VH-VL binders against p38371. Designs and how they scored, part 23

Target 1, 215 residues: p38371
Amino acid sequence: CNFEQPETNCFVQESPSWAVKYDVVDSPKDANGDECTTTAPLVELMGVYKYVNPETGAAQLALRPATLASRAIADTTTTSADQTSLGSLDTEPKDHGFCHANDFAPAFVNVAASDTAAANTIRYEFTNVRVYSAAVAPGTQFTGELKYTSNGCTSSYVMRAVWPPAPCDTASTEPAENCGVGSGLNPEFAVVCQPTSATGTTGYCVPAGDIPSFK
Below, E stands for the ipSAE of ESMFold2; O stands for the ipSAE of OpenDDE; V2 stands for 0.75 times the mean of E and O plus 0.25 times the DockQ between their complexes.

## First folded at step 8 (VH-VL; framework fv_romlusevimab)

Design w5 (at its last look DockQ between E and O 0.05; V2 from the best seeds 0.00; counts 0 for: pae E 5.2 > 2, placed apart)
Fold by OpenDDE, look of step 9:
Structure w5 (fold): chain C 215 residues (1-215), chain A 123 residues (1-123), chain B 108 residues (1-108)
Amino acid sequence: as target 1 above (215 residues)
Amino acid sequence: QVQLVQSGSELKKPGASVKVSCKASGYTFSRYAMNWVRQAPGQGLEWMGWINTRTGKPTYAQGFTGRFVFSLDTSVSTASLQISSLKAEDTAVYYCARERGYSGTDYYGMDVWGQGTTVTVSS
Amino acid sequence: SYVLTQPPSVSVAPGKTARITCGGNNIGGKDVHWYQQKPGQAPVLVIYDDSARPSGIPERFSGSNSGNTATLTISGVEAGDEADYYCQVWDSSSDQYVFGGGTKLTVL
């Protein structure tokens, strides 16, 4: 939907792809309180969109994790809306250039049973999301907290995101391929290559420190 | 679809026993603790305790020890509540409710409820 | 034992905002959950962790928690919102869930 929306002081780079890193805060536990092993991705792409109510001026932030969306292909039980987390967004920056986003609805998909796996529900719950919207780097970094649940196994994370998404390879000596010059990222950003797996070398450039992450 | 289906209404005499069942479907039974909640006629909700659906370990709230027993039949994804030596004050609707999760220090509430089972104890 | 206190009843006109309070000692340090129960039905989780909404719960429902009071707010109240509402916390000291006494919301 392409609508002319009022401008707000909380700029957010709208894109189907942000690079998002999740750092573990609480280890996985199931609803019995027992230890489990399922965790969120190390890194993933995320769709980020801002909506403004033309009548009221109220703003909302939509987060759509790519891994969740990919699992939704075979899911006939959830809608696109179910697969997207929608929350309220400040209209003006507050604390040191941050716009706060709150009250996110959970995003989830149902994965049908297969010959090798039982039926599963995957759920993303976002809280305390803050988009950095200062003039030096408006709407190209954000942070928050994620509660991730897969098949009753729940873990918590600090979420850190940067735009644009830059693919990278830790094995590469080329700066453009390892979050350096030519990668497309703001040269003032402090970023590091995060592989998509624990044993792999390829992934995406993510913030190296707390948001805002600058050199 | 995730759901909990409880057994039907019960009418018992004082001193008798009753067993309420709660069958789970649509999710992995052993990953979610099962709560039991009581509601006397015209009264509020009262937490009775819960059972670990993996280990079968029950935890009872104060006031619900002795005559109340939580159990499992994992082969059919069913939790049960047994009340022995029934009293008139045990007359209530009993709910099973799935625990959302646990962080290690806090619990996340009950996201799926059975339809409730009415137990009436009368002479 | 930890105690949660709710007003027994709240009345609101359609389209207006209803606020249901839940009082408890230092409740702001706890995660509060809210349940809606319509007559003859099982409770439904409408708010968890103070302010989070389960899927399917309208944005009209919101929650806050600070100090000694948690609040469930229902904006643009509809006739269908008439129900009993219960707050709930986990009390780590006694290792048990505690419910408030419930609040009957009447839509005038």
Scores: ipSAE 0.429, ipTM 0.783, lowest interface PAE 1.2, mean pLDDT 93
Fold by ESMFold2, look of step 9:
Structure w5 (fold): chain C 215 residues (1-215), chain A 123 residues (1-123), chain B 108 residues (1-108)
Amino acid sequence: as target 1 above (215 residues)
Amino acid sequence: QVQLVQSGSELKKPGASVKVSCKASGYTFSRYAMNWVRQAPGQGLEWMGWINTRTGKPTYAQGFTGRFVFSLDTSVSTASLQISSLKAEDTAVYYCARERGYSGTDYYGMDVWGQGTTVTVSS
Amino acid sequence: SYVLTQPPSVSVAPGKTARITCGGNNIGGKDVHWYQQKPGQAPVLVIYDDSARPSGIPERFSGSNSGNTATLTISGVEAGDEADYYCQVWDSSSDQYVFGGGTKLTVL
């Protein structure tokens, strides 16, 4: 029997901005195991990039949280490489429709004290990352796990991400401004408006459920 | 340290019941499913199923839906396996094992295992 | 009802490379995990997701998975590697974990 050569690749929509929601798994604890209050953002933008070694075909996934990028302006002690988490990425999707990414290096930034804030180190550690690769929406949603450390507090999250980042306002009655028709998102995505702060109404459309998040 | 500590070995007669306990420490119990794995003497590993530690919902592998019951006592971070109407064929080592990924994500294998509990069923 | 097939035993000389295979229909489309079990002890996860290595597992343990065969490779085999090795997948079609029958590695 003769057969066609397999078409193999894990597509990822490369962008400086994906919208990422964090759902807490382990609430913040300090080194003694006592409760503390510093958490990851409710939602943030994330740079997502794919690199392929042309000689071997090996792929990598790079994740750059906007929180680290924004703090990097004031940090002369770390580089863009320190502020970006790089991991391996499958070259072919698995039968459940995902491409796995593993072995991520930590990403971090050092923030010096200012007039209004004490010095701080912010650290992201990603694990168990999976990019949805099935044909209906290849490379536009992913999930994974985050261990977040800041101000001596460590907390853990499930992260769920979607591209493109669609701004939204929970106070708006217009569908285009509240994750509906006209928002720029695939209309089959199940998404919800997540404000960037607990007291605000504006934020980004994020997956409503586990990835892949469809209606 | 992350640990799973199981109850001691049991010698039982056919027709009796046994309860194997698995106490977790060093992590948030409700965030990781608990697997149960059986190993009969001289045999390989056999997945019996798991229990969602947040909801208490068990999932049993085929062949383990009758006499085998998974349960939780979340107040002491403990998962339990109860086997009723014991048969000689139930003689095995029973392991609890933590699912590596957070509940509701992918199936990542089992990264932390209890020491095993030997259940011997004989006259 | 998904079946994983492992050779019952593999013998290798110290310092050489052991290869333990795990056969299954289209296993390359599945996430393969590998466990080491020494006599009288609980299993230990040594490889997950085909090729990823948990913290504390030596780099001489590696994994691959394509087509109908996944392989655990142990380079520079030591006497302490003598154990039973099990492959495992999640089978999405039957919604269950499946273990292979195990392979006894003997270091002679």
Scores: ipSAE 0.236, ipTM 0.713, lowest interface PAE 5.2, mean pLDDT 89
ESMFold2, look of step 8: ipSAE 0.172; ipTM 0.673
ESMFold2 (binder alone), look of step 8: mean pLDDT 94; pTM 0.958
OpenDDE, look of step 8: ipSAE 0.013; ipTM 0.541
ESMFold2 (binder alone), look of step 9: mean pLDDT 94; pTM 0.958

Design w6 (at its last look DockQ between E and O 0.03; V2 from the best seeds 0.00; counts 0 for: pae E 21.8 > 2, placed apart)
Fold by ESMFold2, look of step 8:
Structure w6 (fold): chain C 215 residues (1-215), chain A 123 residues (1-123), chain B 108 residues (1-108)
Amino acid sequence: as target 1 above (215 residues)
Amino acid sequence: QVQLVQSGSELKKPGASVKVSCKASGYTFSRYAMNWVRQAPGQGLEWMGWINTRTGKPTYAQGFTGRFVFSLDTSVSTASLQISSLKAEDTAVYYCARERGYSDYDYYGMDVWGQGTTVTVSS
Amino acid sequence: SYVLTQPPSVSVAPGKTARITCGGNNIGGKDVHWYQQKPGQAPVLVIYDDSARPSGIPERFSGSNSGNTATLTISGVEAGDEADYYCQVWDSSSDQYVFGGGTKLTVL
């Protein structure tokens, strides 16, 4: 009877947990350009939220890495706002259904000095964030760039994220536990199990390729 | 000793063209992007854009996408700025400046500057 | 585009502390760089990444950045510090560098 127009708004699935994979672009270096060892996690959960200013209509995207949130439990010197990266978000999609988010404030947490380590600030800087907002999978995948700094050591990554988070085990023969049927993910998503450590088997399902990651 | 040496000052008439060169020495040219910065008489600094010295891809700031062309000669570690169809408002000092970053994502500012090239456009 | 606001001038007596501000919306979330430019000379980077000092810059130059204000602080000001000072950030939303309008420091 009626043909509805496709949705064109920048929808984002809000959740305290998305699964985010980081792939290194620039290996860790200190301020002098010398090699160092601290890196971003292979995969982590991330809080993702959208805000709209009711007076101006301006939209914002908030990213809260679980690693910072975990450290923040003991850190009384930073607020939840410091631990969350807030950036501008387009109101309409661009570039084949992507909504761009930019101008992110850094997210950080303070780690107090100990007997064995100086005081440190763990810092995330996000750029060029692009949320896939096409109606086929609205606001459930995004990509972007991360600059990660800890212990004077800076490294850069491409980040690729998917909702919902699905726990997985590379050693499991059950499809539901290895990013397959029954995992809770859209079956058309191309995903792979990323362990949380280089030698472990358990982790989260993450995009297998560039966003949007489909089979 | 990291150094950027620019070509000499130019006096031009409206409608002419000018090419400002910037020769780098003392570092690996392809590891650092080259910025161009303009300063009109009595005015502040204005970023014109940069050129990726590994790929030769220029990026122009808004307002500099027309008559301004960045180029490279990597065989002699030289970046160049060409300005076509010169106007009186193009009268300025033009600086080349090395981008400090080790990748496209490290923006630690401009750590080495050329001495500047004055371009004067007058009738 | 993103706007950085600096006072046009600051005057300070020799030996005192000069503070030059750079205002911007949530500038505390950006890495701020500072340049010194003396008349007829090229700019010189004096502070990068909010508070880091390049080799050869005296320790009396320092920087801070939080909220909507970044500040360049010059302790024990000398006549040789008379210059124009510019703040700068990278604006990731438009993919360009932005300079402040500059502040002329006068040592009286």
Scores: ipSAE 0.000, ipTM 0.413, lowest interface PAE 21.8, mean pLDDT 86
Fold by OpenDDE, look of step 8:
Structure w6 (fold): chain C 215 residues (1-215), chain A 123 residues (1-123), chain B 108 residues (1-108)
Amino acid sequence: as target 1 above (215 residues)
Amino acid sequence: QVQLVQSGSELKKPGASVKVSCKASGYTFSRYAMNWVRQAPGQGLEWMGWINTRTGKPTYAQGFTGRFVFSLDTSVSTASLQISSLKAEDTAVYYCARERGYSDYDYYGMDVWGQGTTVTVSS
Amino acid sequence: SYVLTQPPSVSVAPGKTARITCGGNNIGGKDVHWYQQKPGQAPVLVIYDDSARPSGIPERFSGSNSGNTATLTISGVEAGDEADYYCQVWDSSSDQYVFGGGTKLTVL
């Protein structure tokens, strides 16, 4: 127990857009155990929502990856609920200001093959999600683990997220456009610009270190 | 569409051999391991093993070594099960089933199944 | 060897909820998959990774797993749900898939 912090609820900044970074832990492998090439995005936006049962006080955390949302347009077999990962959330911070979220249902889409495109199945499995809810930065950073599967190619990641989503350009010399002063992020956050592609310069500001990521 | 189509029913005498084929279509054959599952009449499902569809390396479950051989014909996206020295107790329905995924910690179940092949061994 | 235990049979009235259990030592730490097999047909994956539902499987089907018991739940049971149901896990110790003995669901 942290005696330095007053008892507080697990605050989570609800938003359709968090900036989320995925760092590879296990390289992608197919169902044979052989190497494959499909990976999760370097960075993506994610919807994050908190639900509380008014009768019981039980809380849940919902994670909605933008990748799934985009593919869902072509998916006629999965529902919105299938495309959102819902897990239990602590009511109070328990460990160094963190609220733990567990038992996430997988989020997935199944897009059937068409005349112009092959079938596409994507699945997100979240585990050990922890939302930083300390008074200094309540509910604006979280971390966890992701198992990502795309068409049978599975890889594992450490997930790190920050709110708000601040667009950035590594080619810019202006601090506001490169995760600095004026970006809209908490000045105390340690963040870095993560391009959306390996060769591009534009992307989003993501945590520079482990959560909580502070300067 | 993704599907597995197996060869037809077989009637064999004890001591004979049988080869069951499983043709895959609608997906990249070499990206998914292929499982074999046996079901004796009135009994439950029994995992026989799987084969790596890229390398051809088979892995046999306990009790299915020796007389059971997994093989591939990658040119036609086909996995095969051969049973030699057939016994009456080999009478069963044999299924091929695609492995859904892989990780260092787990296998993800079988998401596509063949229709099954009945093998009857009778004197 | 790792063993999965299922009840041999479960009976339920139409419209009611059926629960099929799968027991195993610390099964809550494993990913459980469920298969439905109707008479004369091949098995169909209905639940994977404890609670995930493949496309095409009705929302009436759900799964849970904790402790030593995994459960397949079928709400609003229909006549067409009458089938054998098998749970499955991968046993990393023996490097094998393990099936439960199967449960025959009868719709009364």
Scores: ipSAE 0.077, ipTM 0.626, lowest interface PAE 2.7, mean pLDDT 92
ESMFold2 (binder alone), look of step 8: mean pLDDT 93; pTM 0.953

## First folded at step 9 (VH-VL; framework fv_romlusevimab)

Design v1 (at its last look DockQ between E and O 0.02; V2 from the best seeds 0.00; counts 0 for: pae E 21.3 > 2, placed apart)
Fold by OpenDDE, look of step 9:
Structure v1 (fold): chain C 215 residues (1-215), chain A 123 residues (1-123), chain B 108 residues (1-108)
Amino acid sequence: as target 1 above (215 residues)
Amino acid sequence: QVQLVQSGSELKKPGASVKVSCKASGYTFSRYAMNWVRQAPGQGLEWMGWINTRTGKPTYAQGFTGRFVFSLDTSVSTASLQISSLKAEDTAVYYCAREYGYSGTDYYGMDVWGQGTTVTVSS
Amino acid sequence: SYVLTQPPSVSVAPGKTARITCGGNNIGGKDVHWYQQKPGQAPVLVIYDDSARPSGIPERFSGSNSGNTATLTISGVEAGDEADYYCQVWDSSSRQYVFGGGTKLTVL
């Protein structure tokens, strides 16, 4: 059943792909409080979707981490809904042009054991998500907090996201390939290329500062 | 499958000692702290404390110091609770419960429980 | 010491919604966990971190926490939901887990 959803003042760019950066706040620890080594990705793509109840006008925000979704192929126990974090979303921007999203359900997958790896549960827990929806850049940046758990190892992050997702290479001198002109990003955005690995040069353009990140 | 299996029911006299065991399986034992919870007949749940399954460091709740000892046998992924100088008021079901815990906060919970061990102290 | 207060009993008809409250001073600033315990069985975690559901727990179970009251909500109550329910928090000041007194949910 297709129906037109009511428009809200909290614009969110719906897309299967946002570029999301995670900056460590709390280092990984297990349930004993001891140090462990598993962390969230440095950067990943994320599906972001907005739902509005046509009867009540209530809005929801759905976050679907690509890394989590990719692991779902080995998961026979969780559903697409389990792999997506759904929370409430403000209908209008509040403080400084932000729309707040709260009460996110955790997104998780159960990865079955293999010959080379033990069974693992990966969990994303989002809190204090804020979508920047001011007129200057409506719904193309958001921030929040992530609690990431993998194999009993939990860490905390500040999450910063930008749309569109622009692939980049720190080794490239071509502006379009290094978050510059031609990349598709808003020229006013302050962004930096974040490689997907600690030793690699290829990744995605992510916010260079706090949200909203402008030059 | 993640599970905790506890030892069987115990009947003891006052002044005696008892040791309740909790064997873990299906996960890395040393990555999750182990809680102990007491439930007297017809009463609610009471937290006794927990033990660090890597270091063996126990932490006891108020009222559970002295006669109560948490220990580990990591070779068999087993946590144990020993109660000495048993009293009639120690009659209860004792549970072990795995702590899932979160880093950087004081947010903890118990996601896996043993089936419980009934300890009856009677003269 | 930190104290959690629950009603001793709640009754609900099948198919209706049950709400079990857990009162505590500024409990909204804490993470509340909920456990279900059926007679003769061990407790089962049904809600953690105020509103999160463990795997295998039906969507009928939900949790909220604000101010001085946390609430476990069970929609579409079934006969099998009859049990004791306990709220729990970690008290950072005393460094101990605190349980509520428990609520007996009766399905009429």
Scores: ipSAE 0.026, ipTM 0.579, lowest interface PAE 5.0, mean pLDDT 91
Fold by ESMFold2, look of step 9:
Structure v1 (fold): chain C 215 residues (1-215), chain A 123 residues (1-123), chain B 108 residues (1-108)
Amino acid sequence: as target 1 above (215 residues)
Amino acid sequence: QVQLVQSGSELKKPGASVKVSCKASGYTFSRYAMNWVRQAPGQGLEWMGWINTRTGKPTYAQGFTGRFVFSLDTSVSTASLQISSLKAEDTAVYYCAREYGYSGTDYYGMDVWGQGTTVTVSS
Amino acid sequence: SYVLTQPPSVSVAPGKTARITCGGNNIGGKDVHWYQQKPGQAPVLVIYDDSARPSGIPERFSGSNSGNTATLTISGVEAGDEADYYCQVWDSSSRQYVFGGGTKLTVL
């Protein structure tokens, strides 16, 4: 007695908020190859959505960094579509339970000048995105590569993301506030509290290692 | 090499149409908006507008919202300007020029220009 | 509609310094770009963002912008610098690029 398999196996937890950590691969350099200092955030929230084209059956993955959305409110020339990176998504998992997403369009925003900063364009280019879709934790972690450009500086990163975006505080002794029991995360996930700044203690729980990040 | 190569000069009668093409090479076409600039004989530069090469959305300067149409063929990295119902006053050199940065608050000017296309409208 | 005012012409002896002005109300709060156009040729960007030089533009070209005046400065002027020079800004209120009227630089 054989059960019929579901037609589609690449589940993605759709949410306006995943927690995403960036780890540098290529340090920031300008167009001439000289060192510069502008970097991606240490951690940010990200919208993650799956779409299926009803006419073709093709699946897509949409990634919307919260930093782009937040910066766009001062600019009427950058649309929601410009702030969202859309790529192809496999319909079936590959080896080890990953669904691959490729061919992402860039996401960007024009940033208005402030009293302390010149106007700028912030650009995210995602490649080699892989969503962990195995049944034990379907569609709740992903990894990929980011090329980040801002203020004439380009740098590259490995990104590692987890759902849900559990807030945390490295100074707290309460497990629920430091990525432990009661945080809302799957207890089998290997996660660590990543502060949003180098000097602060508050941030979000992010994968501790390579995806899939389990204990 | 980043280059913009425009179509050849045109001689037209009033009431005709013309299409000026601008083929880009040496860079990612969809990253940079394409401006159109007009220069009438003996006159200065006049911005006509631009087209977002990722979305195909045109923006026209005041005074260019009628007979002037910007379009794209992204498969060959080409922007085009169509002028319909030509008038003698449309006699000018028409330039395409790449926008460095995007519209809004990040305007670094036009860093690469096509060679220009002379459109002459005479009876 | 925002207006940029340039002198119609500037004459300078070879080896001396040319200064081409671009006047506008609070132009110092805008990013100014400068273009060189030789007869029968397309414009060439020589200064952007007030003072930055594109690759290949000699260090003799410099720019400044404060108050109501932006200035293109060409030191050690050569005969090959004879051209029309245009300033340009983005005007946020009308959502348009605006060019100045142009300045003809003559090297005597």
Scores: ipSAE 0.000, ipTM 0.414, lowest interface PAE 21.3, mean pLDDT 85
ESMFold2 (binder alone), look of step 9: mean pLDDT 93; pTM 0.955

